# Ledger of designs, part 131: VH-VL binders against q0atu2

Target 1, 119 residues: q0atu2
Amino acid sequence: MLDKKARIRTSREYRNVFEKGKRLSGRFLIIYYVENALDNNRFGFITNKKIGMAVIRNRIKRQLRAIVREYQGQVKNKHDIVLVARAGIGKSSFEGMEKDYIAIMKKAGLFARNANKID
Below, E stands for the ipSAE of ESMFold2; O stands for the ipSAE of OpenDDE; V2 stands for 0.75 times the mean of E and O plus 0.25 times the DockQ between their complexes.

## First folded at step 6 (VH-VL)

Design m66 (framework fv_ivicentamab_arm2; at its last look DockQ between E and O 0.42; V2 from the best seeds 0.00; counts 0 for: pae E 8.9 > 2)
Fold by ESMFold2, look of step 7:
Structure m66 (fold): chain C 119 residues (1-119), chain A 119 residues (1-119), chain B 110 residues (1-110)
Amino acid sequence: as target 1 above (119 residues)
Amino acid sequence: EVQLVESGGGLVQPGGSLRLSCAASGFTLSSYAMNWVRQAPGKGLEWVSIIYEGGYTDYASWAKGRFTISRDNSKNTLYLQMNSLRAEDTAVYYCARGLSEPYYSFDLWGQGTLVTVSS
Amino acid sequence: AYDMTQSPSTLSASVGDRVTITCQASQSIDSWLAWYQQKPGKAPKLLIHKASSLESGVPSRFKGSGSGTEFTLTISSLQPDDFATYYCQQYDSYSYPELTFGGGTKVEIK
């Protein structure tokens, strides 16, 4: 489970990410992210009514939280990250969502690896 | 004029090492996923490695542990360090710019540099 | 294991012929497929991305189609400049852990 400190909770916190953050789109997800002033990451999840009924949206949120929790230790610290489910995500599998999350987090440079070296 | 120019190829003995360079001009290298692709004489194209916009790296399974992709953003240059070279590594090595979020087709290629691994 | 199977390996044709090249993915890649042209001694050139989207400056006689597992590249009227080797490439890292190319199709003069 995500710790209380690892959650984006207030409308002001969400607005900060949307207004100040960078945006990248994947197949099933859109990620907004911005550096924060903490020593930890915080995650938010948005599933709009366009996704489907509440049962569908809640299932997707649970699956996304599980994915984030599994890879949380690999994420660069000091970021607020909001995952927005795209309208077509209801047709994806857990595996599909997981692969999309990994791909977009790699593209954003949010996984911690030392890839920039001077010869 | 956007351009990629590879250099550093040549004749190397088995077990040896070689560093390839790819100089980018007309665009900022760190804004794109950059790739190495090779082609053995008379054979098809084979993907080698990628460095994503954010610096995360991936490799073909046969290259892991022997090849290292890197970049120097201040020099706008991509590198491929090749160690423990074998005869089957003989190929023309291309650098290629990945274009297409969230996944990559290659819209810009260098002319290639020949690596020959032979006693 | 994810494979890209390209056929035919070689194809003999005359100027003016309609040429069709097929690429098969072992699992669905949606439309995340690119086509490249390569002439001897030269680097590949991107012709088509996302299965059917023609790159800028590529002649309209080149057309891509397909989705899922089967894709085609068609040259409606072969020109002398079109004798080359053609490669498909899947770039759906969601379905494939590594980027992979088909084996190539050499289009030769009959």
Scores: ipSAE 0.007, ipTM 0.654, lowest interface PAE 8.9, mean pLDDT 86
Fold by OpenDDE, look of step 7:
Structure m66 (fold): chain C 119 residues (1-119), chain A 119 residues (1-119), chain B 110 residues (1-110)
Amino acid sequence: as target 1 above (119 residues)
Amino acid sequence: EVQLVESGGGLVQPGGSLRLSCAASGFTLSSYAMNWVRQAPGKGLEWVSIIYEGGYTDYASWAKGRFTISRDNSKNTLYLQMNSLRAEDTAVYYCARGLSEPYYSFDLWGQGTLVTVSS
Amino acid sequence: AYDMTQSPSTLSASVGDRVTITCQASQSIDSWLAWYQQKPGKAPKLLIHKASSLESGVPSRFKGSGSGTEFTLTISSLQPDDFATYYCQQYDSYSYPELTFGGGTKVEIK
């Protein structure tokens, strides 16, 4: 699991990202991202009922956390980033989600220049 | 009020270089994925390159290494640097705005600028 | 990369005719297909996105349909202003690295 300080946890924090951040959509994910005043990145995850049953939503959230954790060290610092799962993500493989995440993050310019695990 | 205007086209010898410009008005380039699309005389449309909102760039496989897409946010202008030009690069080059990410249909086009590569 | 095949390359028709243009993708692109109209000496104009959604100002005689690998653009009653070349284009950003246009279909006067 992500460190507590690396997580968006409050409604106020989420609202700030949605209101002030930029939005970029992938095939399975939508990311909202905004600079923060911290020395670390924070991540939030949204899986609504459009995704499916609670079991499915929890699986998707777990998978997205794993993806974010894997690439966390390669993301530019001082960002709040919210991942919103799109309705079709339930039919995607883990690799598909990962590919989508990487693509969106690249398009957003959120990976550091020295990133080495994003091919 | 919303428009794109290409410039920089002309006659160039094989092996030469040329830089095209695309000036945007009525909107901010950096808020969109911007594209170059070319069309050889009497032929179809061919996608060349894209620059996403975050600044990440992609190219057609044939364009990699010879073409470079960039933008100047202060000038709200898109560029295409073309090197090692060949006769088959002769075409009208359009800049086009991508709409509705993650699926970039082109809702706004410039008038195009003609590039002729000939001895 | 996706291959987009349009048919026919050229068709001759008269005002009032029903015109059908087909676009076939080499693999499924769901509904992520656009149609463009281009007249000589002009830039392409977006007509339809997401396979069937008409752009603002496009006449209702234009209809896009299909999903997966087979798509169709239909002009129910051809008007003088419709003689042009039409292109399909896949724009699914999940399919890297290239966006792909069909070869085009020229609709000319019979």
Scores: ipSAE 0.069, ipTM 0.744, lowest interface PAE 3.0, mean pLDDT 90
Fold by ESMFold2-Fast, scan of step 6:
Structure m66 (fold): chain C 119 residues (1-119), chain A 119 residues (1-119), chain B 110 residues (1-110)
Amino acid sequence: as target 1 above (119 residues)
Amino acid sequence: EVQLVESGGGLVQPGGSLRLSCAASGFTLSSYAMNWVRQAPGKGLEWVSIIYEGGYTDYASWAKGRFTISRDNSKNTLYLQMNSLRAEDTAVYYCARGLSEPYYSFDLWGQGTLVTVSS
Amino acid sequence: AYDMTQSPSTLSASVGDRVTITCQASQSIDSWLAWYQQKPGKAPKLLIHKASSLESGVPSRFKGSGSGTEFTLTISSLQPDDFATYYCQQYDSYSYPELTFGGGTKVEIK
């Protein structure tokens, strides 16, 4: 689970990211991102009805949160980032979602050097 | 009319260093992921490095620690700094532009510049 | 990283022939595969991207097909300009280092 401080919670906060942020599309994900005035990163997650039933949307949200949590140490500090799942994400594997997340974060310049997972 | 032109190749002794340049014209380099790809005489293509739109960099495993990709947006020029050169690094080095779909194939290539590592 | 095996390494053909080149990935790359043409002394040229999408300006006699681990490039009626070396390239693995090219197939005159 992501810490409460690392989550975008209110409609006002989501609206700020959409209005002021940059947009970048991956295969399964779209991110909107903007630098914040805080000392930490915050993440938001959006799954719409086009993806599928509530059970599928909730599974996708849980998997995306797990991916974000795993790679949060590699993300450049002071950003609000909203992940929007595209319609096709319901047919993706967990690995496919993870690959897309890493690719889009690298494209955006939001990953620090050596962003690939290191054990 | 879009074009990539490499320069900086030449003869270098083993253990030496060399910096390659790739001048872009007809498009803005920072809007694309840019790559270096090499080809040893009579051999196949081998990917070397990428700099993504946002500035994150990745390298072939054998290139890490020895090669550094960078760009100068004011000069619209891509660079490859090569250190600790070996005979095995002898190749024609191409710069190539990434076609984002959102992952990258290479839609535009320079003419290449020859690097020979020999005593 | 992904191993890309390209076959045959050399192919002899005549103008008008149908030519087929195969590319095999060591693990599934979905449709993230491109085909390039390279003539002696020249840079590679993109022919096909996303396994089957023909690049603008490339003749319709070139066709890419396949998904997952097995891909083919077909030239339906070989022309003199088509004698060249062809390479496949996977681009599924951007999450970890290494884009991988096949070993190449040289199409030469019979």
Scores: ipSAE 0.741, ipTM 0.889, lowest interface PAE 0.9, mean pLDDT 90
ESMFold2 (binder alone), look of step 7: mean pLDDT 90; pTM 0.930

Design m67 (framework fv_ivicentamab_arm2)
Fold by ESMFold2-Fast, scan of step 6:
Structure m67 (fold): chain C 119 residues (1-119), chain A 119 residues (1-119), chain B 110 residues (1-110)
Amino acid sequence: as target 1 above (119 residues)
Amino acid sequence: EVQLVESGGGLVQPGGSLRLSCAASGFTLSSYAMNWVRQAPGKGLEWVSIIYEGGYTDYASWAKGRFTISRDNSKNTLYLQMNSLRAEDTAVYYCARGLSEYGYSFDLWGQGTLVTVSS
Amino acid sequence: AYDMTQSPSTLSASVGDRVTITCQASQSIDSWLAWYQQKPGKAPKLLIHKASSLESGVPSRFKGSGSGTEFTLTISSLQPDDFATYYCQQYDSYSYPELTFGGGTKVEIK
């Protein structure tokens, strides 16, 4: 489960990430990201009407939250990250979304080196 | 002028180690994903490793555990530490700059440095 | 990792000829394919990225086409400077982290 402390919750916080953050595009996802002054990471999720009906958008949001939760231990601390689903995401498998997330997070330098490594 | 210049190649015994360097001029290494690509004499190109813009790294499956890619941003220099060298590691090693899209193609290459693994 | 099959492995051609090289991916890579030229003793040079986007300074006689699994590099009127080995490279993030090259096509003087 993704904890409340790990969620971007206000429109002002989303606006801050969009205005001051960096942008990276993957096949199914776009991320916007900026360092925060907190002790933890926060994630936001956006699925627009171009993806499809509310039932599809809600399913995509749940799947993205599950992916983020699975890899939260690898993400460099103190970042606000917003995931925006691209129109084609509805045709992707869960594995496809997961691989796209991993790829863009590595490109962004948001995965900590050896974060999930057992010493 | 934008350039990459490799150095550090030479003759090494099987089981030995060698560190390759790649000096960048005319651009900042940390702004790009940097790669090592090798080519055995008379053979094709083979991707070895990448260090992404943010510093996370990935390796070809056969290179993982033996090779380590790194960069020194203050010296604008890329490195490849090669351990447990085998005869099949004999190749010209190129450093190459990643052109960031969905994945990476290579828009700038160094001249290469020859590594010969032989007793 | 996706297998990249390049054909032919070698072709003989004369100046002025139209040369066609093909590259086949074992799975769809959309348009995430680059073409490189390598002359003997030299580093590879990027010609085309994203299947059809010509790199700055590359002559217009070079054309890339295709998407999915079938890609083509065409040299419309071969020049002396074009005798070289050509490589395709996939960079689809689903083959990640592996970036795979085709086996190469050597364009030799006839």
Scores: ipSAE 0.057, ipTM 0.714, lowest interface PAE 6.5, mean pLDDT 87

Design m68 (framework fv_ivicentamab_arm2)
Fold by ESMFold2-Fast, scan of step 6:
Structure m68 (fold): chain C 119 residues (1-119), chain A 119 residues (1-119), chain B 110 residues (1-110)
Amino acid sequence: as target 1 above (119 residues)
Amino acid sequence: EVQLVESGGGLVQPGGSLRLSCAASGFTLSSYAMNWVRQAPGKGLEWVSIIYEGGYTDYASWAKGRFTISRDNSKNTLYLQMNSLRAEDTAVYYCARGLSEWGYSFDLWGQGTLVTVSS
Amino acid sequence: AYDMTQSPSTLSASVGDRVTITCQASQSIDSWLAWYQQKPGKAPKLLIHKASSLESGVPSRFKGSGSGTEFTLTISSLQPDDFATYYCQQYDSYSYPELTFGGGTKVEIK
């Protein structure tokens, strides 16, 4: 599980990300993201009814949290990021969701890869 | 009218360094994923590097550690810093603008600049 | 990494001929494939993106088809301006590298 401090919890906080943030769409995921004034990143997750039954939505939400946790060390600090699952995500594999997440985070400039590389 | 114009190519000895420039006009470079693609004399196209809209960079495996892609938004110019050059790096280097879909195809290309690595 | 195999490497054709070029991906790339035309001494020009979407200003005699692992570029009635080298390119962001070109097909005068 993600630490409590790494989660977006309130409607006010979600609204801030949607209103002030940038948007980027992948194949299965949409992210909304904005820089925050905190010492850490916070993540939110939205799985809507268009995806399917509650059991499917709950599985996807758990899998997305696992993916975010796995790659949290690569994410640039001080961002609020909301992941919104697209309708087609229910038909994807775990690997498909993971690849989509990596691709969109790269495009958004949110991965801090090679930041410590010296030449 | 949108254009990309490369410069900085030339003759360099093995082990040397060279910096290529690509000046963009008619559009804002930072709004696009920008790429370098090369072509050795009489050979096919080979992708070199990308800088995504957000600033994240990625490289062909053979380019990692030797080549660095960057951009200067104030000058609307893309760069490729090439170090530790080898005879195999001899090619025409093109800068290319990414047409953003799931991944990137290239809808605008520069004229290319020739880099010759020989003793 | 996704390999892109393009065939034939070279073909000879006459004006008015129907020309077909094939591109195969080592695994499914859905429809994330582009076709380019390159003339000697010039930069490549995008003809088709998303397997079948014709780029603005490209003549309708050019047609892309296919999905998954097998793709074709067809020129229905070859014109003098069409003698060039053609490249396919996959851009499925799941691959590594993300961008891979086919080896090219040179269409030359018979």
Scores: ipSAE 0.226, ipTM 0.755, lowest interface PAE 3.7, mean pLDDT 88
Fold by OpenDDE, second read of step 7:
Order: C-alpha cells, then sequence, then structure tokens
Structure m68 (fold): chain C 119 residues (1-119), chain A 119 residues (1-119), chain B 110 residues (1-110)
C-alpha cells in the first residue's frame, strides 16, 4: 500500500491539483499533476460510476495503486499527481493500464532521467 | 485570437537541412501537445512528430533520426529540424495543436510552409 | 501505428445528396478517431473528435459514428461548401509509436 504521506487525501488537496495542475489524457487514464512544496510525491485516484459498479471501481483503484507503487520511485519528486480512470479502463488489462500509465507519465515528463523499468 | 504561423520553408537540395518554425499566439505552446503534419503535393496528410506538454517527443517511424521536434517556451515557438532531406520530403508542413483532453486531435492548424527538396 | 483504411478515395456527388465516408482501423481504437475537412490550398479543419463529437461551428449535417475498428462520416445533405477532401485520423495517444491519417476521400461535384 502507498505510504500515507504519498497519498492525496483531502478535498482541498485534490481541488488544488485540479485547479492549478496540468492535465494529460491517455487511453485509460487522465492525469492531473502539479508541483508541490514537499519532498515527496503524492498520488490521488479517482474512479467514477461510469467505470462500472463499485466492485469494478474498487478493483481499478487497487490496480492503479499497484501500478503507481511500482513506479513511484522513478517519478520526479515534488509533484501531486491525480489519476482519473476513464470509462474504458474497466475493459482493459492490468498490463494495458500499466502501459497507459507509463506512456502518459512520459508524455508529462514526470519520470526521472535515470528512471528504468519504463521501457 | 489563437493562431499558428509556420515559416522556414523553401528550396533545399537533397541531403540538405532545414529548420521550420511555428510561432504561436493567443495561447501557450507548452500547455499543449504540438505536432508537425506534412502533405506532399496532391497527396494525403502524414503525421511527422509530436512534442507533448511535458516535453516528451515522438516521431513517425520514417522520421526518426532525421527529424527533430523542439520548442522554445520563451518564444512560444515550435521547431522542426529536418536533416538529410530527400525528394520525397517535399511537402507543405503544418504545425498543429493537439488537445490532450480529446486524445490529441488537432483543433488548430497553421497555414503551412512549403518545403521543396530538389537538385 | 494502426493502419487506417479510408474509403472511397474519391466520391462524386450532387448538392443535397447523402454522403458516407468510411474509415477502418486495423485494430480497435475505441472512439479515438477524428475527422478533418480540407479544401485546396488550405489547412485541414477539425470536424469531429472522439468519433462522434462535433466541433463548435460545424454544421449538424455532419455526423460521425462508429467505434472500435469501423467509423463513418456522414453528410446528410451535401452543400456546396462541403466539396472538399476529408480525412480520418486515429489520435489515440495509447497507440504507439505514431498517429495515423486515413488516405483521404475527395468529395467532388458530379
Amino acid sequence: as target 1 above (119 residues)
Amino acid sequence: EVQLVESGGGLVQPGGSLRLSCAASGFTLSSYAMNWVRQAPGKGLEWVSIIYEGGYTDYASWAKGRFTISRDNSKNTLYLQMNSLRAEDTAVYYCARGLSEWGYSFDLWGQGTLVTVSS
Amino acid sequence: AYDMTQSPSTLSASVGDRVTITCQASQSIDSWLAWYQQKPGKAPKLLIHKASSLESGVPSRFKGSGSGTEFTLTISSLQPDDFATYYCQQYDSYSYPELTFGGGTKVEIK
């Protein structure tokens, strides 16, 4: 599980990312990201009803958290990043989600220069 | 008003190099994914390259190694460096703005600049 | 990138005609397809994004439909201003390594 300090938890924190951050869209994910004043990254996850039933949404959220955990050490520091699941994500594989995450993070330039495991 | 204006086109010999520019006004280039699309005389549209908001770049398979997309944020200008030019590179080159929220569809185009590669 | 097959290459029609252009992707691109209109000597103009979303200012006679691998652009009643070349494009950023345009369809006067 993601460390609590690595999670966006409050509505205010989410709002800040949505209002001040940049947005990039992938096939299965939309990522909002903004620089923070911390020494660590924080991640948030949004799944809405368009994704599917609660059990599906929860599954997707768990999968996204797993993906983020896998690559969090390779992400440029001092960012708040919110992952919003798109409607089609429910039909995707875990590998597909992972691939999409990697792609969109690259597009956002959020991976560190020395990042590995992203190719 | 938002606008893109290409420049730098002209006549060049095979094997030569040319750098195209695309000046944006009314919006910030770095907030969008910017693209180069070319069109040979009497032919269809062909995607060349993209630079995403985060600065990540990508290219058509045929363009890799010969073409380089870049931008200068201070000048709000997009560039395409073209090397080792060939006759088949003769085309009107457009810069186009891609919208991430819409999967990077191109909602804004420049007028294009003609590149003619001929001995 | 996915292959995009657009048909027909050329279409002759009259004002008032119903015109249908098709675009087929080699693999599913969900709804990540755009349609463009281009007139001679002009840059392309975005008509439809995400398969069926009409751009602002585009007449309602233009309709995009389809998903997965099969897409269509329909002009319900062709107007004089509609004679042009149309292109489909997959713009799915998940599709790697490149974006792909269809071959184009020239709609000309019969």
Scores: ipSAE 0.199, ipTM 0.790, lowest interface PAE 2.3, mean pLDDT 91

Design m69 (framework fv_ivicentamab_arm2)
Fold by ESMFold2-Fast, scan of step 6:
Structure m69 (fold): chain C 119 residues (1-119), chain A 119 residues (1-119), chain B 110 residues (1-110)
Amino acid sequence: as target 1 above (119 residues)
Amino acid sequence: EVQLVESGGGLVQPGGSLRLSCAASGFTLSSYAMNWVRQAPGKGLEWVSIIYEGGYTDYASWAKGRFTISRDNSKNTLYLQMNSLRAEDTAVYYCARGLSEDSYSFDLWGQGTLVTVSS
Amino acid sequence: AYDMTQSPSTLSASVGDRVTITCQASQSIDSWLAWYQQKPGKAPKLLIHKASSLESGVPSRFKGSGSGTEFTLTISSLQPDDFATYYCQQYDSYSYPELTFGGGTKVEIK
């Protein structure tokens, strides 16, 4: 599980990332990200009704949190990052979501440049 | 108009080095994933390297350790530093812009610059 | 890496012909495939991305189809401007950063 300190919790904090951050799209995920003034990273997760039933959305949200937790040591310090699940994510596998996350984080330059440790 | 113009190609001896430049006009390089793609005379297309919007880089396995992709945002210019050149590196080198939506299909190409490694 | 096998290597056709070029991936790439056209001495031009999405300004006679491992580019009524070499390219996120092109298909005057 992700610590509370590593989670974006308030509407104001989400809004800040959307308004000031950069956006990148992957196959199943969109990320919005901005540098923060803290000494740690914070993550937010959005799964909307376009994805499917509540059971599917809750499963995806749990799987995304597990993926983020697994790779959090690889993420450059001092960023707020919001993951938005795209409509097609309900048809992906855990491995598919994980690969997409790694690809998009590399694309954003959010993984350490010596990223040989993530596969 | 949006345009990419390569320069820096020429004749070099095996073991030599060469730096290619790609000047962008009509758009901002740092907002796109930028690529180098090469084509040996009479042969097909071969992907060389990518620099993502966030600055992370990836390379074809044969290019790792010899080639370095970079950009200078103040000059809106993409570079490819090529070291330890071999006869088989002889090719026209294109810079190419990744499509905004997916980064990995190339919607804009330069005219190419010929690199000849004599041996 | 995902191998991309393109066929035929060379195809002879007449103006007005229907031309079909095939691209086969060694593993499923879903719809993550682009098609390019290259004329002698010039840079490639993107025709289609995501297997079937036609780029702005590309004539409607060009059509991409397929998903998974089998893809086709069809030119419904070949025009003089269409004699060129065509390449497919996979960009599936599961295989990234290994972007691979097909070997190319040269469409020549019969």
Scores: ipSAE 0.015, ipTM 0.632, lowest interface PAE 7.4, mean pLDDT 86

Design m7 (framework fv_ivicentamab_arm2)
Fold by ESMFold2-Fast, scan of step 6:
Structure m7 (fold): chain C 119 residues (1-119), chain A 119 residues (1-119), chain B 110 residues (1-110)
Amino acid sequence: as target 1 above (119 residues)
Amino acid sequence: EVQLVESGGGLVQPGGSLRLSCAASGFTVSSYAMNWVRQAPGKGLEWVSIIYEGSYTDYASWAKGRFTISRDNSKNTLYLQMNSLRAEDTAVYYCARGLSEPGYSFDLWGQGTLVTVSS
Amino acid sequence: AYDMTQSPSTLSASVGDRVTITCQASQSIDSWLAWYQQKPGKAPKLLIHKASSLESGVPSRFKGSGSGTEFTLTISSLQPDDFATYYCQQYDSYSYPELTFGGGTKVEIK
């Protein structure tokens, strides 16, 4: 479960990340990310109707939050990060989403290069 | 307009070293994954190295330990340090800008600089 | 690393011809493939990304198709400006990118 302080909540906050942030695409995920003036990281999650019905979108959101929570300690501090699920994510395994997240975060410089859940 | 201009190529003896430069204008190199791609005379394109948005690097297997990619954000310039050069390294070396999609396609290329390794 | 096989290596054609170039990946790359055009003495130019998405300013006679392991570049009515070498490139991001190119197809005047 992500702490309230670690969540992007308002449309204004999302817009800031989209307008000022960098963009990096994975197979199932796109991230937008920008340094913030806070003492902590904040995460946002977007799943659009192209993914599937509400049941699928809600499952994807829960799985993404679980992944982010799992690797929260490895993320470089003071960033606002928005995860946007791509249309094909509904057909991905949990492991596939997790691998995509790790790869994206490493490329963005937001993870240590060899950091992961196992090692 | 955006452009990339390579320099630093020339004739070098086997075992020698060269440093290639790639000057960018109209955009900031630190905002993109930057790449080196080479082409031997009359042959095809061969990917050499990438420096990601987060400044982590990867290399073709044959380039590891001999070539080093770097950038200087203050000069908006990409570099390739080439050591222990071999005759088979003779090629035109291009710098190229990567757009994340996942992975990277190359939407902007320099004119190339010729490296000749010969005794 | 993904192996990319491009065929044919050389193709002779006349203005107005339909030409077809094929690119085969050793493993599925979904749609993560780009096509480039290179004229003698010049740098490559991006034509198509994501297998079928035409770049701005590229003529509509160029079409990309395919997914998974087999991809095709078609030029529906060859123009004088189209005599060049064409390369495919995979950019699947499931792991660290290898960014492998195909061997190229030279389209020559018949």
Scores: ipSAE 0.335, ipTM 0.782, lowest interface PAE 2.3, mean pLDDT 88
Fold by OpenDDE, second read of step 7:
Structure m7 (fold): chain C 119 residues (1-119), chain A 119 residues (1-119), chain B 110 residues (1-110)
Amino acid sequence: as target 1 above (119 residues)
Amino acid sequence: EVQLVESGGGLVQPGGSLRLSCAASGFTVSSYAMNWVRQAPGKGLEWVSIIYEGSYTDYASWAKGRFTISRDNSKNTLYLQMNSLRAEDTAVYYCARGLSEPGYSFDLWGQGTLVTVSS
Amino acid sequence: AYDMTQSPSTLSASVGDRVTITCQASQSIDSWLAWYQQKPGKAPKLLIHKASSLESGVPSRFKGSGSGTEFTLTISSLQPDDFATYYCQQYDSYSYPELTFGGGTKVEIK
């Protein structure tokens, strides 16, 4: 689980990201990202009912949190980032999700230049 | 034996509507991401739409708003509702089963059904 | 959506020839590329997925290679049954919703 400090928690915080942030779409993920005025990054996660049953959504959310946690230290600072799960992700392996996340984050330029484990 | 059989094609006037069907046998359509792919006479393949296992749908940018993909699990059948048809929509329409890798290649195709849009 | 460019559009060859078809992606798609064979009046047939993995029943003379933005389909020794149109398709993990096909390559008898 991500530290509370690293989580987007309020509806207002989510709205801010959606309204002011940039968007990139991958195969299984859409990310919204915007700079924040903090000294840390915050992550949010959205799993729509269209993805599947609650059990599936919760599993996916858990997996995405694990991925984000794994690469958290390599992400450029001062960003709010929301991950929206797309359909089909339920059939993806953990590695597939990870690969999609990495690809999107690279495209967004959100990884630090000295980041490792992203190739 | 697994197979897909399209039907519902025919002649329609511009501005008209048509619904295509794709009957699956040997497998359960709701267990796969199902696709529509079209091919204009003498032209290449063009992806139209996908419905994922969780019933979420996606479309080519040009197809959004005019085409609707759906399925009836009780009939094990895939559908494509086409509205506001144009001459350039004239094509053979194929249904294709998506193979998750986690991405989707199409390992099973129907024989196709011809849609002709002409005044 | 990613653009997929196939070359050549048409290829004339003889039985026994080595044939090479290329597919170029506008952006890196890693290895998420498939190759299809289509004969006139028939539906496409999946030959290769994940850039180089042969589908069951596909002859070993078919070989897919490449990664990133450059991909090739090679037929080591063209057989009569191989005259057809071939298509590449990207399904990258970082692709916009659209699944994109290449323009196709028609392999015809010289």
Scores: ipSAE 0.018, ipTM 0.664, lowest interface PAE 7.2, mean pLDDT 90

